# Designs tried in a protein design chat: VH-VL binders against Zinc finger CCCH domain-containing protein 19 (NERD). Part 24

Target 1, 84 residues: Zinc finger CCCH domain-containing protein 19 (NERD), of Arabidopsis thaliana (Mouse-ear cress) (q9siv5r801to884)
Amino acid sequence: SDETMEWASKELLDLVVHMRRGDRSFLPMLEVQTLLLAYIKRYNLRDPRRKSQVICDSRLQNLFGKSHVGHFEMLNLLDSHFLK
Below, E stands for the ipSAE of ESMFold2; O stands for the ipSAE of OpenDDE; V2 stands for 0.75 times the mean of E and O plus 0.25 times the DockQ between their complexes.

## First folded at step 17 (VH-VL; framework fv_bermekimab)

Design k2 (from n5 with heavy chain E100S; at its last look DockQ between E and O 0.84; V2 from the best seeds 0.82)
Fold by ESMFold2, look of step 17:
Structure k2 (fold): chain C 84 residues (1-84), chain A 118 residues (1-118), chain B 107 residues (1-107)
Amino acid sequence: as target 1 above (84 residues)
Amino acid sequence: QVQLVESGGGVVQPGRSLRLSCTASGFTFNDYDMHWVRQAPGKGLEWVAAISYDGRDKYYADSVKGRFTISRDNSKNILFLQMDSLRLEDTAVYYCARDSWADAFDIWGQGTLVTFSS
Amino acid sequence: DIQMTQSPSSVSASVGDRVTITCRASQGIYSWLAWYQQKPGKAPKLLIYDASSLQSGVPSRFSGSGSGSDFTLTISSLQPEDFATYYCQQTNTFPYTFGGGTKVEHK
C-alpha cells in the first residue's frame, strides 16, 4: 500500500500547513521553531505585560494544552510533537 | 530606575569555581526570561546561558554545558551563574541581560570580570 | 547553531559619512535580528530590534533593514559619538549568536 506515516502530530501539522500554504513536508526542529515564532509574531500572541509569555490562540492551545505558555517552555514542548 | 548589577567576579585558578550574581531592580523580575553573555578581553560577544522567567527552562552554550549552571531567586530578584571547572578560555567580562520576548536584550548590567592568575 | 557573519570587521570613517554594516545569517531568521553599539569599558547598548525597529532614545540616523538572512545597519551621517563597535545578534533560536563585530573608527 502507499500509506505515508506523518512526521508530526496533527496539531503541529496544522500549524505547518497553515504557515506553508498547505505544504505538509517534513521540517526539522529548527525550521519548526522558526515557523512557530513567525506565527506568534504574525498573530500578535506575545503577552504585552509578561515579556516571557505567549497568550495562546485556539491553534496553540490545541498544540500546547495550555491557555498560556512560556517562550522557553514552548520550545521544550515541541519535541513531543515530532513522531518517530 | 530599571537596572541590572553583576557581582562575584574575580581572579581565580584553573579548575576552581565561582558564582556570579545579578541583582535586578526597577521592574517585575519574574515577568522576564534572563541571559548571561560574556566577552573575552578584546574579543566579541558570546551568549552563555538563558533561564526562563520561572526558572524551569534553561539553555546553555556548548562551550559551558555541564560546567555552568544558571539559576534565579525570584523572591530576591537575583540571577545566578554557578561556574565550575573553570578554564582559561572562560576569562571574560560577564554581563547579565534582560530578554524582551526575543526582540532583543534591552537591559544590560555593567559586567563583572572573571580572570585567571598565572 | 546559526552562524552570524558580520562585515566589515572595521571601517575608518569621518564625521558626516554614511556607514553601512552587514550581517548574514547561515539560515533564515525572519526578522529576529538586533543591533547593538558598544564603547570601550561599557555594556552593549540596544539600537535596533526586529531587524528595523528603532529602540526608544536612539537617534534616527541609525536604521536597520533586511529580513531572512541578510541584514544591514546604516548610520546616515556619522557623528563623533558614533565611533564604537557594532554587533548584530540573532534571537531566532538558541544559542542566540552574535556577529563578530564591526569597529567604526575615526580617520
Scores: ipSAE 0.802, ipTM 0.921, lowest interface PAE 0.6, mean pLDDT 93
Fold by OpenDDE, look of step 17:
Structure k2 (fold): chain C 84 residues (1-84), chain A 118 residues (1-118), chain B 107 residues (1-107)
Amino acid sequence: as target 1 above (84 residues)
Amino acid sequence: QVQLVESGGGVVQPGRSLRLSCTASGFTFNDYDMHWVRQAPGKGLEWVAAISYDGRDKYYADSVKGRFTISRDNSKNILFLQMDSLRLEDTAVYYCARDSWADAFDIWGQGTLVTFSS
Amino acid sequence: DIQMTQSPSSVSASVGDRVTITCRASQGIYSWLAWYQQKPGKAPKLLIYDASSLQSGVPSRFSGSGSGSDFTLTISSLQPEDFATYYCQQTNTFPYTFGGGTKVEHK
């Protein structure tokens, strides 16, 4: 089943599971991107002074490996978390 | 006053190149991602390209990929669009827009027209 | 790509009328939806961002609603200066895409 398959890195699955209330089934890139943006919105992680950047919480720091990440950079980094 | 001003539009021949510029003022340019959006005469809006605040990441519409290049000079507060191998279907008013992310495109220039000689 | 289906393409209305414009995304975009107003020969003007947030300086007669895939722009009481073309835009996923536009014209 989809629940037993690892389609993404542990760090990305952590985000997905959090946003989907435990559902770790496969999601295409576009939907993962949507969840990431929703996460940022939900926890108000957008930098109020630098509108193009995110202030990473612990979950996003684990995902992106940095305390701050650009909007576009963040989206591009998602690709590396998909297991191909 | 926050402002964007496009320039560089004009009449060109198919296959030629043209470089558009967008000069920003009134805000911290290097804090914002920037976009180009175009509008063919009597038609709707079409997103063209985007560039991150630091110039490292770029996105393009499929219709211009491989032909157009977006860039920026943060030291001069200027956004560029290098348009190569121009086609008749590229005829449009080209707008630059500031990306405020959650706030969408909150600032637009007045646009610069690119058209072709008959 | 995410397709934005905007309806109607045009609407005839009178001053004081309630005007409703809808926009449907081909997939869920959460609340990353913006509405713009454009008048002939002018650049688009941001009205609503994040689906329902009113841009600073925009009259309160404009409102946005919806989430996921279905969104609505409402003008509660149309004013003479509101006759224009309106566009929705998703800012969720590249390539960013606009709706086809809705022209609000005099009845």
Scores: ipSAE 0.826, ipTM 0.943, lowest interface PAE 0.5, mean pLDDT 95
ESMFold2 (binder alone), look of step 17: mean pLDDT 95; pTM 0.963

Design k3 (from n5 with heavy chain E100N; at its last look DockQ between E and O 0.83; V2 from the best seeds 0.81)
Fold by OpenDDE, look of step 17:
Structure k3 (fold): chain C 84 residues (1-84), chain A 118 residues (1-118), chain B 107 residues (1-107)
Amino acid sequence: as target 1 above (84 residues)
Amino acid sequence: QVQLVESGGGVVQPGRSLRLSCTASGFTFNDYDMHWVRQAPGKGLEWVAAISYDGRDKYYADSVKGRFTISRDNSKNILFLQMDSLRLEDTAVYYCARDNWADAFDIWGQGTLVTFSS
Amino acid sequence: DIQMTQSPSSVSASVGDRVTITCRASQGIYSWLAWYQQKPGKAPKLLIYDASSLQSGVPSRFSGSGSGSDFTLTISSLQPEDFATYYCQQTNTFPYTFGGGTKVEHK
């Protein structure tokens, strides 16, 4: 069962499960980044005034701990959500 | 008018250092992540480095990691590329480009050439 | 790293021809794909972003399609000013990578 897979934090898995329709199987960092970018695009969370930032919704606020996050910043923050 | 203008290229010797500059105008510089892209003579485009809008986060191509340093001065609207320990394979036109994220690299400078003395 | 395989490397065409260039990513990049045009001695010019969005000021004869791993740039009717080299680029993950380029030249 995929429920036994605990390769990432609860917050990141929430994003992954949402984007992958319940599939919580392991993903490498590059694919997680891809999902994050797809999420941002899907829900149009890019800040229209600050082009390199994201306006976090509740899911991303839970993930990044802030209401706004930079593009590069959020990519770097993903690393801390991988369980090692 | 939105514009990027590179400068600082020239002829150098292997092992030497060179600092490139890219001056931005016509847009809010500190709202955009910025990149350097290079192109060797007769070759394709190669991504070199990126820096976040606030200068806090940086990425480098493996080919330049440990030798090149990207930085920016948002108060002056300038992007920099410090190139140390230069190698012959670093010969290229170096472009700065504005990262408009989903809109890709929508603004490019004219490029500045870095070559080596024979 | 994500590798971008662009084909063909060159194509000979005439004015009025339909030209198709393909780009394949080594892994899924959704729509984070851009197309650029470059003429000799000039900087690249953005044509298409987000796989299929036409950049402002670019003629409508240029179009982009595809998602995931396979992408296509199409010039519906080649014009004299379209002879140039074209590049695809993925902006999905670092390091950002370009295709090898496609030179569109006179037949």
Scores: ipSAE 0.846, ipTM 0.946, lowest interface PAE 0.5, mean pLDDT 95
Fold by ESMFold2, look of step 17:
Structure k3 (fold): chain C 84 residues (1-84), chain A 118 residues (1-118), chain B 107 residues (1-107)
Amino acid sequence: as target 1 above (84 residues)
Amino acid sequence: QVQLVESGGGVVQPGRSLRLSCTASGFTFNDYDMHWVRQAPGKGLEWVAAISYDGRDKYYADSVKGRFTISRDNSKNILFLQMDSLRLEDTAVYYCARDNWADAFDIWGQGTLVTFSS
Amino acid sequence: DIQMTQSPSSVSASVGDRVTITCRASQGIYSWLAWYQQKPGKAPKLLIYDASSLQSGVPSRFSGSGSGSDFTLTISSLQPEDFATYYCQQTNTFPYTFGGGTKVEHK
């Protein structure tokens, strides 16, 4: 069932659970992208000078492996966090 | 002043190719992701393609995927759109636009027209 | 793809009228929504970003509201220069879809 399936990496699930108040249910890529962008806005993680960059907090640094990541780059990196 | 200027549009035949250019001035070009947007005569706006600040990440609308290629030359502050296998449905004014970190497209060019002969 | 539905498709109004235009997203997009004004033969001009933030140099009679999936652009007192077509756009996810447009025309 969906409730027992590990559909995402530990790092991605940490973000999802945080944003969804404990809900670990499967989300398709579109909804994950939506949550990620909401997270970035909520915590003011956009670089004010370079209008293409994210300044990663500890959670995003665990997720992406970088202290800074490009907006479009991070969307491409999400795919590897979806597990079958 | 911040400015985007498109060029390279014209009248072509179906199946041919065109290369559009967008020259940026007045801002640090490689700080920004960039986009192409088109508008068919009498119709609404349609997003076409995006390219990251460093040119590494590209996204396309399904209607142009496999036929159009977005690219940029950051040393010359130029954004490109290579349009291959042109179809009558590609008739539009093509705009380049600057991405303000997904808040909006805050700067637009005046557009370049791509159309077909009878 | 996120569908953006604008309504109405056109509105006839007089100078001084309050005009409202709505935009509905097919899924939640938080506040990743922009509004543009376009006059014939011209490029679009940014009015509102982040659903409700007024772009620099845009008159304060323009305002945006909403979050999630339902958004509104309001012109509190229509001026002669406001007759134009207005578009919403979501920037939550690619493709960055636009609404179909709303033509505000002189009654």
Scores: ipSAE 0.748, ipTM 0.906, lowest interface PAE 0.8, mean pLDDT 93
ESMFold2 (binder alone), look of step 17: mean pLDDT 95; pTM 0.961

Design k4 (from o2 with heavy chain A104S I107Y; at its last fold request DockQ between E and O 0.85; V2 from the best seeds 0.84)
Fold by ESMFold2, fold request of step 18:
Structure k4 (fold): chain C 84 residues (1-84), chain A 118 residues (1-118), chain B 107 residues (1-107)
Amino acid sequence: as target 1 above (84 residues)
Amino acid sequence: QVQLVESGGGVVQPGRSLRLSCTASGFTFNDYDMHWVRQAPGKGLEWVAAISYDGRDKYYADSVKGRFTISRDNSKNILFLQMDSLRLEDTAVYYCARDDWADSFDYWGQGTLVTFSS
Amino acid sequence: DIQMTQSPSSVSASVGDRVTITCRASQGIYSWLAWYQQKPGKAPKLLIYDASSLQSGVPSRFSGSGSGSDFTLTISSLQPEDFATYYCQQTNTFPYTFGGGTKVEHK
């Protein structure tokens, strides 16, 4: 019930909960990266023209604040979504 | 025809520096993230470093962090590896490779050899 | 770091043999796995990506299988040009780790 005690931002938890069928338990960075890449492949979000880019859906746009994000760039941006 | 050509390898002394170049042609260079991979004589493949399409994000293997710097010049279609404080353990053929959005390294250069005289 | 354990280290085989090479990741990597072939003095050549997808121009006797942490490369009927060293690579997380290699050589 108290969202301010969560281990991650609302945007990251939305991704995690979606991929883990409601499970919001803590995940370390390596497992979050693994889950994010699985999400991108599952929803075919890789730019077919620019082979370094993600074409963000609404969920990733909320997470990263951009309509396009670089593959390597997004991995760096995840750190700010881990709270505390 | 996609082509990657490494250069700048040679015989050096430990503690010295060397800069490798990888010239790319036959594709839009700044659409792709790029990598360096090395292979010591008679040994397996070791990932060394990665750089994003725009040159802003860089990643390194622990064995080379603080000594090697990856960079790129997108106006000239060249990938670089600056190797400082070289050690005997850095003896290898160095390959540049193109990243196909994490599916694979789909194109590789022929490699450039770095060896030591001590 | 994700460790990639490849086995066997070498295989002695004859033309026509079925060859199987395995690769295990130290954690789940879904299907972020590629297989490469390397001949002496040459760069690696991509065979399989996404664990099981055959690269264009690669003969159909090569196949990949597996997901998660256990993966297999199979050569259904070894040809003379298939004597080489084979490597798996994970592309889930940096460092993009390679397996130790499997040398397929003449019996």
Scores: ipSAE 0.844, ipTM 0.933, lowest interface PAE 0.5, mean pLDDT 94
Fold by OpenDDE, look of step 17:
Structure k4 (fold): chain C 84 residues (1-84), chain A 118 residues (1-118), chain B 107 residues (1-107)
Amino acid sequence: as target 1 above (84 residues)
Amino acid sequence: QVQLVESGGGVVQPGRSLRLSCTASGFTFNDYDMHWVRQAPGKGLEWVAAISYDGRDKYYADSVKGRFTISRDNSKNILFLQMDSLRLEDTAVYYCARDDWADSFDYWGQGTLVTFSS
Amino acid sequence: DIQMTQSPSSVSASVGDRVTITCRASQGIYSWLAWYQQKPGKAPKLLIYDASSLQSGVPSRFSGSGSGSDFTLTISSLQPEDFATYYCQQTNTFPYTFGGGTKVEHK
């Protein structure tokens, strides 16, 4: 089933599982983006000085490999985490 | 205070090119993603293009992809929209807007009109 | 793309009336929804961001509600200066998209 398949990287699935209360079933890119943005909002990770950047917590650092990431950059990086 | 001022609009012929500019002031320009939004006469708002704060990432509406190029000069606080292969359906007032992300497009320019000769 | 369905397209109202405008997204956009006011010959003005946050300087008679896919802009008591066109916008996913607009006009 979709719940047991690895449709994304471990790092992205960690984010998805966190936001979906353990549900790791497949999500399309648009919904993953929505979850990511919701995550950033929920934990207030937007940089208050650099308005187009995110201050990555440990989960996002694992996902993007950096301490700070741009809004657009972040969205573009998600594609590489989908396993085709 | 935050200010955005568009320029470069005018009357053009189909197939021609035009470059719009948006001069920003009153804020740290290179901290913000920027957008172009257009509005055809008597119609609604249409998002056109976006560019990241550092100019590295760009997004385009399908209606302008391959024809329009968004860019910026952060040393001069200017946003650009290069419009090539212009079509009649590109007739619109073109606005630049600052992206405050959570606050959406919190500041807009007055707009510049692009229209076509009869 | 995310389609934003805005309704009604127009509403005839009087000063003092309660005006409600709705916006439905074709998919969930969390709270990445903004409302703008536009008057003839002017640029849009941000009213509400993050679905329900009132932009600084905007009168308290304006309010936004909703999350996920269904959103509402309410003007509790319409004032003369509120006759204008209003637009919703999703900023969840590129391409960013606007609703079709709602013109609030005199009855």
Scores: ipSAE 0.841, ipTM 0.944, lowest interface PAE 0.5, mean pLDDT 95
ESMFold2, look of step 17: ipSAE 0.820; ipTM 0.921
ESMFold2 (binder alone), look of step 17: mean pLDDT 94; pTM 0.959
ESMFold2, fold request of step 18: ipSAE 0.837, 0.828; ipTM 0.931, 0.927
ESMFold2 (binder alone), fold request of step 18: mean pLDDT 94, 94, 94; pTM 0.961, 0.961, 0.960
OpenDDE, fold request of step 18: ipSAE 0.818, 0.822, 0.820; ipTM 0.942, 0.942, 0.942

Design k5 (from n5 with heavy chain R56K; at its last read DockQ between E and O 0.90; V2 from the best seeds 0.86)
Fold by OpenDDE, fold request of step 18:
Structure k5 (fold): chain C 84 residues (1-84), chain A 118 residues (1-118), chain B 107 residues (1-107)
Amino acid sequence: as target 1 above (84 residues)
Amino acid sequence: QVQLVESGGGVVQPGRSLRLSCTASGFTFNDYDMHWVRQAPGKGLEWVAAISYDGKDKYYADSVKGRFTISRDNSKNILFLQMDSLRLEDTAVYYCARDEWADAFDIWGQGTLVTFSS
Amino acid sequence: DIQMTQSPSSVSASVGDRVTITCRASQGIYSWLAWYQQKPGKAPKLLIYDASSLQSGVPSRFSGSGSGSDFTLTISSLQPEDFATYYCQQTNTFPYTFGGGTKVEHK
């Protein structure tokens, strides 16, 4: 939890640091998903018409590489941002 | 107007297969992720499976993984649950439900009963 | 998996009573929490989403509160049609999980 090594991509860490007020320590995948969902809700990024989609802001566009992403798709894409 | 209608339930023998269908109407089916939820007689609700709006991503409860397959035909507005290797513990009313972007399941079908012959 | 501990499992109440049902998640789920009502032989009906948002068409006597891990469904003044079983559900993490249910029955 106090790990300061680079455990994720720059894009994912940007999200994590934002949501955790600068704390960039390691998080498991499930907790990262929780932060991502919280981020989406906090900034109201869910598509009001397409109820499976997220309208990506600049941070999420950098993370997912697209302007719109599906809920399930988004969750699955997170794995590729974890560094091993 | 918005409606989900399940079908395909019935009495089966253990080890057999059954395919449930859920027909959607009154809304843009392919905009929504969809789910199956089941309820054993006199028991609580159990999430079974989920499928993304485009059918590309699927999730399953451990209790059905490897035996059940969720799928959908967006051209026909139908959600499916292929149930193979059925077990007595699969006895339940099976509901299809619409996912309102993870906020909740806001639309449910009336359910279809799957039970086993004695 | 995220465990949803719902309590009580049953409650006996009278018309006009204030009824409170709680749901505790084994880990933080932000506000990805929904409440449903189910009557015998019927499908569940959505009451509350996003922990505290009242679903359209649901009477205002129903309310939800909480965030993180602890959530509450409140019926301010129980009506005859409210005798039913209620369930919470988390939609934060797959597999989605429901609470064990709370049966609200006649005293």
Scores: ipSAE 0.871, ipTM 0.949, lowest interface PAE 0.5, mean pLDDT 96
Fold by ESMFold2, fold request of step 18:
Order: sequence, then C-alpha cells, then structure tokens
Structure k5 (fold): chain C 84 residues (1-84), chain A 118 residues (1-118), chain B 107 residues (1-107)
Amino acid sequence: as target 1 above (84 residues)
Amino acid sequence: QVQLVESGGGVVQPGRSLRLSCTASGFTFNDYDMHWVRQAPGKGLEWVAAISYDGKDKYYADSVKGRFTISRDNSKNILFLQMDSLRLEDTAVYYCARDEWADAFDIWGQGTLVTFSS
Amino acid sequence: DIQMTQSPSSVSASVGDRVTITCRASQGIYSWLAWYQQKPGKAPKLLIYDASSLQSGVPSRFSGSGSGSDFTLTISSLQPEDFATYYCQQTNTFPYTFGGGTKVEHK
C-alpha cells in the first residue's frame, strides 16, 4: 500500500503492470522506455499530423500530467517516476 | 516539395569551431523532431544528435557530448549544429534528417563535409 | 546503448539474384527498425520503416521482416540500380544506432 517503497511511482507501475501482464518487478530505464514506446504504438497514440507528439490516453495523462506530450519530452519526464 | 539543405561545412584546424546549418522547406518544421547524422569517409552512418520540435529537449552521442550543441530556430526553419573543440575523429559528411515519429528518418539533406587542414 | 549487428558486410551478386541482409539488435526493440539504401556520394534513402512497411515510392522487390531483435531486408530480384550499401537503424532508444552496413556489389 505505501507507494514510496516501490521502485517507481504509482502511475509508472500502472503502465508496467499493464504491459507485463501483472508483473511489477523492477525494470531499468532502457526497458521502461521500450515498454512506453510499445504502449504508444499498440494504442495508436502518435499524433498523425504533429510527428513529434503523443495524444495521451487517460493512463498517459496520469503519468505525464498533460493531454499532449512531446516524444523527446516524455523521456525526460520519465526520470522523476523512478523512485528506487 | 519537402527539402533539407545543409551548409557550413569546410576545412578547419583541430581544436577550432564550426557551425552547420540545415534549412527546411516544404513542410511544417516545428511539427518534427530533427537529427544530425554523420559518416566518416569510407565508413558507416553514426547518429550524432537530436532535438525536439520546440528545441527544449536535446540528446547527443557520447562521442560529441560537451563539444557539440544542437539547436533550432523555428521562425526561420533552420536546424543548427555548433561544433566546438573539433577533433580529427569528427571528419565526416554531416547530414540533417527529419524524424517521422521514430519510424525512421524519412527526409535527409545532401550532406556537408567537414575536414581538417594538413 | 543498443548495438546493431548487420550481416554480411558485403555480398557479390548478379542482376536477378535474391539478396538477403540481416540485422540483429542487442536487446528487443519491437518493430522500431528502419532500412536505408545509400549510393556513393549521396544521402541515405529510406526503404523500410516499422520493420516491414514499405516507404512510398520504393519498389515492391524490397521487403522487410522480423520483430524483437532479428530483422531481414530482402531484395527479391536484384536490379542494376540496387548495387548500393544498405543500413539498418533502430529507433527504440537513443542513441539511434545504425548497423555497420552491407555493400551489395556486382560480381
């Protein structure tokens, strides 16, 4: 129940658990980035016009705090979700 | 027609600086993340740097970190690469490339050559 | 960094031959893989993106396959204009690394 004892924020763990079929074990940044990109492609979240943007669904809105986020921007925002 | 045109290459002495430009036309420049890629004579392609559509997020290859700075001027549709503390290993043709949302680099410039005297 | 191992380094082929080039990533990259063709003195030209999607204007004799870490570019029947160097590139994670290249040259 205490989210600060996990390796990642609640929002990041929600993404990881979803993509890993319930597995919440630690992933390093490279593997988290890989899952995030796979998520974006799987759910067709890339903006078809602005080829640098993600159109966030509800899960990514919770994770990034925005309805639209830049591809490179989201990689920087991801750092704060690792709690170790 | 979609086009990228690099300029600013030339012959320089080691330790000096050089600024490359890439002028974009035929598309909405600030919709796209942009990259620099280089190719040493007779060698393969090496990714050098990337910059986000709005210029706020930048990434570099380890070989150029601290020496090269990528930037862009969206009002003029220009991408830049400032190359400081140049080394012989930086000898290459430098290409700018448009990022098609990580699918690929779908548009490339013709390249500009950077070499060293003597 | 993700290393991209491209094989072979060169191939000697004749017009009409089937040519296969392979690319292996050092970790899974799903389908974030592109193939480029480059002729001497020219910029690379995109052939394949998303591992298997053919870029507009590229002849259908080019095809890509694979996912995860193992990828293949195939030229079903080599044409004179296909003598060139080919590169794979992963776009999963920075740095966006290229394979070492495969030179397809005339026997």
Scores: ipSAE 0.833, ipTM 0.931, lowest interface PAE 0.5, mean pLDDT 94
ESMFold2, look of step 17: ipSAE 0.806; ipTM 0.924
ESMFold2 (binder alone), look of step 17: mean pLDDT 95; pTM 0.963
OpenDDE, look of step 17: ipSAE 0.853; ipTM 0.947
ESMFold2, fold request of step 18: ipSAE 0.819, 0.823; ipTM 0.925, 0.926
ESMFold2 (binder alone), fold request of step 18: mean pLDDT 95, 95, 95; pTM 0.964, 0.964, 0.963
OpenDDE, fold request of step 18: ipSAE 0.868, 0.870; ipTM 0.949, 0.949
ESMFold2, last read: ipSAE 0.827, 0.817, 0.829; ipTM 0.928, 0.926, 0.930
ESMFold2 (binder alone), last read: mean pLDDT 95, 95, 95; pTM 0.964, 0.964, 0.963
OpenDDE, last read: ipSAE 0.862, 0.862, 0.861; ipTM 0.948, 0.948, 0.948

